# Designs tried in a protein design chat: VH-VL binders against q8ssq3r676to911. Part 16

Target 1, 236 residues: q8ssq3r676to911
Amino acid sequence: SPQDIAKQLTLIEFKLFQSVKMKELYHKSWTISKSKFENSPNIMSLITMSNKIANWVATEVVTTPHPKKRVEVLKRFISVAEHCKKINNFNTLMEVISGLSNSAVSRLKETWKSLPTRYVNSFNSLQNFLKTDENWKSYRQTLKTKETPCLPYLGLFLQDINFIEDGNSNLSSENDWVNFKKMNLLTSVFTEIQYFQRHPYFSFSTHQNIQTYFEKDIVILPEKELYAFSKFIESP
Key: E = the ipSAE of ESMFold2; O = the ipSAE of OpenDDE; V2 = 0.75 times the mean of E and O plus 0.25 times the DockQ between their complexes.

## First folded at step 3 (VH-VL)

Design k01 (framework fv_roconkibart)
Fold by ESMFold2-Fast, scan of step 3:
Structure k01 (fold): chain C 236 residues (1-236), chain A 120 residues (1-120), chain B 112 residues (1-112)
Amino acid sequence: as target 1 above (236 residues)
Amino acid sequence: QVQLVQSGAEVKKPGASVKVSCKASGYTFTSYAMNWMRQAPGQGLEWMGWINTYTGEPTYADKFQGRVTFTLDTSISTAYMELSRLRSDDTAVYYCARGGLYSYDYFDYWGQGTLVTVSS
Amino acid sequence: DVVMTQSPLSLPVTLGQPASISCRSSQSLLYSSGYNYLHWYLQKPGQSPQLLIYLGSNRASGVPDRFSGSGSGTDFTLKISRVEAEDVGVYYCMQALQWPLTFGQGTKLEIK
């Protein structure tokens, strides 16, 4: 069911999120190709999982050749996204919305046209919640309520840290006060991450069959194949 | 319905201090940073710094460091900017503006401005 | 400090005609994320500045589609496809990548 999928992905991704150590966020180490898996292993695990889920969503859509069944797949993922938002899982929410917004999926005009208005409205609402307009206004306002448990969107934290690091890259390291300003901003982000890490989804039960599916049975097409399948099921 | 309302115009003598208020409404005060800018008559805009409303931590542009103090009263969703040791070249319209909490991004809502005149 | 240079500083334009304003930065504003930390503001006579364009090319909420921003790195352009009477004012670009945040000198748009 969409609810069970959302809950199991929440458990998987929250475990990865909770494992992230603040030192993995030092010096933009997750962006350094040679050492990122060594210095930011848990961040890379979560990023890899996020890409895996987004691509899985796109794959499930484009590998469903029957039009009516493909519409049911869209409905299922939109329901998964709805449940993710309801349980404050914004990381998986972003992944599902990203998968549905993949060019191979978004170009399927006839499939989207066949989607019932309730689901169209829900999808638009969820995209609006995650839009970058006004510096992620809707999302940031929701996150600041400090509702727990919550799995925040990791990508936005990484963007904020990158901006802080890059915005202060030309400041003199000889000036202790400018180093203090940078550390103060980084500490603010780290404190927020640690707050959410302290409040797990302890009331959720694991369903081993679903966990095993995402761990080893999930099918993901590479980007080139996604587009090829997309064109096969709906010609331009 | 986001609104930032600033205190009224002030006339000060050189050496005095001025404290400008900026009252926010229509949003969660602690979800956005408050930035301060000024504009001398007929001149362009100059950024003074910001305060992180979530942590209470102010950050000042180096030009104003030591003369400016940013503070908050979160119970009334109000930010304050106090500028001390006023000089005639501090005569300007002072603005508060809402910005991103974790980045030096863009200012989507601005206060109406407070004219501070420094004269003998 | 990053120096922001606007041109022209004075822009008389006929109603209904297009207008274009240039903004150049002394350092690249292209962040590692792929975004340009350059924003455009309009200050109408006697009013506070208002946000027009953020992160190089994104229109702020409520801004008409006749306004567009383009450019990357050190060279940016604000375009108005058809100038209307309400567009009169001073336009400012601002960089938000490096401390301290800095504004251009402003471009005053006037209708002939």
Scores: ipSAE 0.000, ipTM 0.438, lowest interface PAE 14.9, mean pLDDT 85

Design k02 (framework fv_roconkibart)
Fold by ESMFold2-Fast, scan of step 3:
Structure k02 (fold): chain C 236 residues (1-236), chain A 120 residues (1-120), chain B 112 residues (1-112)
Amino acid sequence: as target 1 above (236 residues)
Amino acid sequence: QVQLVQSGAEVKKPGASVKVSCKASGYTFTDYAMNWMRQAPGQGLEWMGWINTYTGEPTYADKFQGRVTFTLDTSISTAYMELSRLRSDDTAVYYCARSGLYEYGYFDYWGQGTLVTVSS
Amino acid sequence: DVVMTQSPLSLPVTLGQPASISCRSSQSLVYSDGNTYLHWYLQKPGQSPQLLIYKVSNRDSGVPDRFSGSGSGTDFTLKISRVEAEDVGVYYCMQGTHWPLTFGQGTKLEIK
């Protein structure tokens, strides 16, 4: 069911999120190709999982050749996204919306045209919630009011840290005040991450069959194959 | 078997808020969407919006956006409609009605209606 | 918004005679799935509306077979082959194809 899928993905991704150590966020270590898996292994695990889920969403859509069944797949994922938002799982919400917004999926105009207006409105609302406009204003305002448990969007924290790091990258080692200020800004982001890490989804029950499905049974097409399938089911 | 039971009549002053409840029984609450309609005395039906009982996400008709809030308490299979900043032209019978969760609505079961009177 | 126009708005009928109500939409109600989301409701005096016909021609459970719906695109008709006393009330058409959902003005059926 979409609600069970959302809950199980929340448990999987929250475990990965909770595993992230603050030292993995030092010196933009997750962006350094030669050492990122050594210095930021849990961040890389989360990034890998996020890409896996987004591509899984796209794969499920483009590998459903029957038009009416494909519309049902869109409805199911929009419902999953709706429930992710409701349970404060913004990380998986971003992944599902990203998957549905993949070029191979978004180009299927006849499929989207067949989607009931309620689902179109919901999808548009969720996309607007996740827009980068005004420095993620909608998302940030919502996050301020959310009680735990909550799985925040990791990507935005990474973006904020990059901005803080890059804003101070050209500074001399003799500027103690700027270095102190930079560490205070980084500490604020780290403190927020740790706050959410401390409050897991204890009330959610593990459904082993769904967990096993995401661990070893999900089918994900490479990008090239996603577009090939997309073109086959709806011509350009 | 399937029943939707609404809260009783309300009399409110202009500027006040009213909250109407709709308790469902005889089916799985989260398998159907809940819609809200109103009918001014002697007038026709007007659709206000719906709430997805599975996700809890409401959708409002443009005319009511900013003034109406739909909420749920799934533990007691109850939907709520709160209308704020009441005007005299909000005087109407308010109905809840069930529709399919994944299909555009026809309303197969309706609540008995709640009369809301807004007067000074 | 899609405008739903009913005619007549007042329908006096003699018991046992047929009655017909027209409903016209400002836009086609055919959805891309091939379904037409046009529905009919009856509101008896002092009661909540009740579903009569859904998707143009499908009779809801318990609705007598003397009620029938027909139409396509933008023109729809509700017919009662033999009016009974229990049919008195206001009939509404509703479209579910376009957002927001909209109702016709209602047709009041009365016995002469």
Scores: ipSAE 0.000, ipTM 0.391, lowest interface PAE 21.2, mean pLDDT 84

Design k03 (framework fv_roconkibart; at its last look DockQ between E and O 0.01; V2 from the best seeds 0.00; counts 0 for: pae E 19.3 > 2, placed apart)
Fold by ESMFold2, look of step 4:
Structure k03 (fold): chain C 236 residues (1-236), chain A 121 residues (1-121), chain B 112 residues (1-112)
Amino acid sequence: as target 1 above (236 residues)
Amino acid sequence: QVQLVQSGAEVKKPGASVKVSCKASGYTFTSYAMNWMRQAPGQGLEWMGWINTYTGEPTYADKFQGRVTFTLDTSISTAYMELSRLRSDDTAVYYCAREGFYDYTHAMDYWGQGTLVTVSS
Amino acid sequence: DVVMTQSPLSLPVTLGQPASISCRSSQSLLHSSGYNYLHWYLQKPGQSPQLLIYLGSNRASGVPDRFSGSGSGTDFTLKISRVEAEDVGVYYCMQALQTPYTFGQGTKLEIK
């Protein structure tokens, strides 16, 4: 069920999130191609998992050739996204929305037209919650409540750290006030990450068959094959 | 101050049902799971299950599956445990306890005062 | 289910003397995180249980330093370095590694 899928993805991704160490976030090390896997291993595991789930969502849609069944796949993923938001798993929510927004999926105009109004409204509401407008206002307001358990969207933490590092990059490295200011700004983000890491989803039970599916059995297509399937099921 | 206040003692006949309430105060109710335990007179503690106060999803120990139901009213920060088809060996003190977050500890840091349920003919 | 076995079940102790309670689980409680999911609770006469030690060795808030927990895997010990009158009650170990949570039988500590 969509609820079970959301819970199991939450368990998988929260364990990765919990493993992230503050030192992996130093000096934007996850952005450095040569060393990011050595210096930011747990961050990179989360990013890799996020890309995998987003691609999995797109793959499932475009590899469903029958129009009615493909609409049911859309319904399923929108339901998964709804449940992710309900359980404060905003990271998986973003992954599912990103997958449904892939150009290979979004181009399927006839499939989207056949989606019942309830699901269209839900999808639009979820996209609106995740809009970047006014510096992620809706998402950030929700996160400010400090509701737990919660799996926050990792990408926004990383974006905030990038802005702090880039916004202070032209200041003298020998200026104690400059280093103190940057460290205080970064500490605020690190403290928030650690706050959410401390509050696990301990009441969710592992379903080993579902865990094994995401570990071993999910199908991921390269971008060009994804688009080729998309063109085949709805021309042009 | 964190408090868990349970409903008063109950006397029931075999075959009846009982519903015990546990009202929480002094903390964010939906941030902690609620566990239920029981203790027969002169006996040890027995875990009955818990409910996720955020999602509303219960988990029951196998022994109680099919006879126990956990519910919530989050608007009044209250958890409920209902036990049906009561037998004389269900006579016990029933406890609620919140499950604290101590770096993934699963520890129950605050307990209710207990509710004596007596099942007799 | 994980079976928790305590010994002794009854523990008479002279005031000011040490006490030791053993708890053994039917399977390892050591999680891959490095934590042992074993907790100790004290139920004083007429009271609800209270958390004493969590994750094998950590004292809960307000617990005196005369209480200590040790052990790993399947074997755990609770020690009281000098028993005081307020320490009387029933001590329970509990595993919280997996559902269902399970308790030991309890150890009744009494003053001789």
Scores: ipSAE 0.000, ipTM 0.403, lowest interface PAE 19.3, mean pLDDT 85
Fold by OpenDDE, look of step 4:
Structure k03 (fold): chain C 236 residues (1-236), chain A 121 residues (1-121), chain B 112 residues (1-112)
Amino acid sequence: as target 1 above (236 residues)
Amino acid sequence: QVQLVQSGAEVKKPGASVKVSCKASGYTFTSYAMNWMRQAPGQGLEWMGWINTYTGEPTYADKFQGRVTFTLDTSISTAYMELSRLRSDDTAVYYCAREGFYDYTHAMDYWGQGTLVTVSS
Amino acid sequence: DVVMTQSPLSLPVTLGQPASISCRSSQSLLHSSGYNYLHWYLQKPGQSPQLLIYLGSNRASGVPDRFSGSGSGTDFTLKISRVEAEDVGVYYCMQALQTPYTFGQGTKLEIK
């Protein structure tokens, strides 16, 4: 069920999230091509998983050639997204929404038109929740409630950190000045991350078969192929 | 050039609320925190708090906690300070001042011109 | 809260003469980075405060070299080597080590 998918992905991704060490967040280590896997292994694992799931969502949609069945696939993922939001798993929520928003999926106009209004509205609502307007205001407001358990969207944390890091150098070569303010900002982000890491989803049971499916059995297409499949199943 | 332009003087009754605006220009708004201070007539400066213009997260001095609200309109590079349940001792000039997020100094290098808020019955 | 104490509170000075203002903090403002998070502001009559000295000893942009800041830990001093008419106003020290930021009482510099 969509709920099961949401819960199991939550467990998988929360484990990854929880494994992230603060040292991985220093110096934008996850952005350095030659060393990101070494210096930020858990962050990279989570990013990899996120990309994988987003792609998987798109893959599932565009590889469903029957129009009616494809609509059901959309419904399923929208439901998954709904459940993700409900259980405060915003990371997986973002992944699902990203997948559904993939150009290969979004271009399927007839498929989307076939969705019941309820699902369309739900999807739009979820997109609105994750909108970047006013610096992710809606999402940030929700996160500020500190409701747990919660799997926050890691990407935004990373974005915040990048922003902080890019703002100024840590040290001045001339005077060896320390960017104290920068460090405080980083610390605040770290503290927030650590807070959410402390509260796992204890109420969720592991369904090994579902987890194994996500770990070993999911099929994802390259981006170029996604579009090709999309064109094939629904001509422009 | 960096400028902080505040809204005009306000006259309020006790119990009312006042909202002061601070419009920034000449720099990247979201790269500097916005601090709020006030100065009662003939008195010194008092720090009220700041708002992170990037995250929107406010930090309030304990004295004003629950009575002051910092908000932003980043689209117009404007910060707002709303003080509620006004009383006579809230009469003061209110200042906004920027503090660099990425600055090591924690110094307020640019200030608004100030907004006089008068609270009287 | 960190308490900032300035002295004197009133400072009459003859033009061309030096001036000195003391600022003490209830706790050390020396950060582990080696910098003192003590700033000086000047509020000229009828104007907004302006940054004068940051981190104890650094002049802000546009600040004349007749101004200097010194000190470390809990004791800081602002000095004006030769007071000019434009230096009239209220000087504030402020700690920025921790919230809440706190100001000294202010020192009113006047020309005799």
Scores: ipSAE 0.000, ipTM 0.470, lowest interface PAE 15.1, mean pLDDT 92
Fold by ESMFold2-Fast, scan of step 3:
Structure k03 (fold): chain C 236 residues (1-236), chain A 121 residues (1-121), chain B 112 residues (1-112)
Amino acid sequence: as target 1 above (236 residues)
Amino acid sequence: QVQLVQSGAEVKKPGASVKVSCKASGYTFTSYAMNWMRQAPGQGLEWMGWINTYTGEPTYADKFQGRVTFTLDTSISTAYMELSRLRSDDTAVYYCAREGFYDYTHAMDYWGQGTLVTVSS
Amino acid sequence: DVVMTQSPLSLPVTLGQPASISCRSSQSLLHSSGYNYLHWYLQKPGQSPQLLIYLGSNRASGVPDRFSGSGSGTDFTLKISRVEAEDVGVYYCMQALQTPYTFGQGTKLEIK
């Protein structure tokens, strides 16, 4: 069910999120190709999982050749995304929306045209929630008011830290207020991450079959094959 | 839309304290720092300090250190400035203004309407 | 403290003519990030200050194209290409590089 999928992905990704150490966020180490897996292993694990889930969403859509069944797949993923938002899982929400927004999926105009208006409206609402407009205004406002438990979108924290680090100088000065404000902001970001890490989803039960599916049985097509399947099932 | 609404004008005796409020609306309160400034009649602007609305940590200008206190009530998106041991030269219009934290402009883009504090003996 | 010096302090202008205000800082406002932490504000009579230009040269939202900011380091200029009646007020430059934030003395723009 969409609810069970959302809950199990929440457990999987929250465990990865909770494992991230603040030192992995130092010096933009997750962006350094040669050493990122050594210096930011838990961040890389979560990024890898996020890409895996987004590509899995796209794969499930383009490998469903029957039009009516493909519309049902879109409906299921939109329902998964809806439930992720309801349980404050914004990381998996972003992954599902990213998968559905993949060019191989978004180009399927006849499939999207066949989607009931309830789901179209929901998908558009979720996309608007995750828009980058005004520096992620909608998402940031929501996150600041959310009760725990909550799994925030890791990518935005990484983006914020990148900006802060880009402005940071190696020179230490007691009168460098700009760097003080940026370090203060960095501390606020770290504090926010740690706050969410301290409040797990204890009320959620593990469903071993779904956990095993995502660990071992998940099928993901590489990008070129996603496009090829997309063209095969719908050729404008 | 973004608004910062300050409390009304006050008249105080020397030695008293005044507490000015600044209620924010139309944005996420904790995403923007709050600055406090004052302007004596016919004079220029003077910065009093800054408060991180997420952590509650204030930074005061040395001139006001030990006499001014910045506080927050996040549940109602309101910042407060309390100035104690008032002197006649504290007579001024007091302003709050938000400063971008996540928009990265570091400029005070929205200001309250100002609160006139008159200190007279 | 960083000292901010504006000139002129009084600026009578004819409607439709250009106007220019200079702001000098006692030390460089260019940060290692590449930004100049200098902002321009306008205070219209009886009103709160409003942001015009941030980080030296960027127009704030809703500010007309006739306003422009330039300069780097210690010398900055605010220009109005064609002065309109609504531009009357006191213009302040402010540095945000170091605490305390400091303002220039203000330049009063009046229509002659």
Scores: ipSAE 0.077, ipTM 0.587, lowest interface PAE 6.4, mean pLDDT 86
ESMFold2 (binder alone), look of step 4: mean pLDDT 94; pTM 0.958

Design k04 (framework fv_roconkibart)
Fold by ESMFold2-Fast, scan of step 3:
Structure k04 (fold): chain C 236 residues (1-236), chain A 120 residues (1-120), chain B 112 residues (1-112)
Amino acid sequence: as target 1 above (236 residues)
Amino acid sequence: QVQLVQSGAEVKKPGASVKVSCKASGYTFTSYGMNWMRQAPGQGLEWMGWINTYTGNPTYADKFQGRVTFTLDTSISTAYMELSRLRSDDTAVYYCARGTIYEFGYFDVWGQGTLVTVSS
Amino acid sequence: DVVMTQSPLSLPVTLGQPASISCRSSQSLLYSSGYNYLHWYLQKPGQSPQLLIYLGSNRASGVPDRFSGSGSGTDFTLKISRVEAEDVGVYYCMQGLHWPYTFGQGTKLEIK
């Protein structure tokens, strides 16, 4: 069910999120191509999982050749995204919406046109929630009011750390005050991450079959094949 | 609903101390910094400092360093501001306000204010 | 300390007309991150300040589209496209880049 998929992905991704050490966020080490897997292994694991889930969503859509069944796949993923938001899992929410927004999926105009209005409205609402407009205003405001447990979108924390690091580096001339302000901003981000890490989803039970599916059995098409399948099921 | 509720008005003599409380509700207390501001009659707003609610570490504006103390009671989601050696020019409305998650230096939720009058 | 200067300090305006408030900082508030650490608050008579605009141009939750913020570096503007009766109060700009955080003197908006 969509609810079970959302809960199991929450357990998988929260475990990865909880494993992230603050030292992995130092010096933007996750952005350094030659050493990122060595210096930021848990961040890279979570990023890899996020890309895996987004591409899995797109794959499920474009490998469903029957139009009516393909619409049911869209409905199922929108329901998964709805439940992710409901249980405060914003990381998996971002992944599912990203998969549905993949160019290979978004171009399927006849499929989207056949989607019931209720699901179109829900998808649009979720996309608007995740808009980068006004510095992620909707998402940030929602995160402020959420109680634990919560799995925040790691990518936004990484973006904020990049902006803090880059924004303050050009003005740092061994000035203690400038370094103090920069450390204050970084400490706030690290403190927020650590706070969410210590409040797991302890009320959720594992479903081994679903967890094994995501670990070993999911089928993911490379980007070139996603596009080729997309064109095959709906001509340009 | 997210709100900050402050303690009631105080009248103090010069040289005394005052302690203002700020009780948070409707959100996770330790996820946001707590800032303190004041506004003297007919004057603008003045920032006094902030406290990291997760670590308990306070930061004071230089003007107030040595006279102000920020403390927390996380079990009741309450922050405190104590100002000592009161002078008549400390007469002001004192506000607590919630900082941003990433400390971009703006405050989205404010307490109702506490009037502190210092007179002899 | 960063000095924040507002103009005008008194702003009488006719209902339905536009209003504009300027704010100048003594130091640039634009960081290399691309953010302007300049925020706007409204304090209605007898009430606490309320956030209107953050990081230069972002409207706070519940703030009507009539309000907009613009500017970069040292010069910023708050605009109200059509003033309503509920807009009466004192407007403050604030810089959030440098400690101590500092506010402008305030602009009192009144209906004439």
Scores: ipSAE 0.000, ipTM 0.408, lowest interface PAE 17.8, mean pLDDT 84

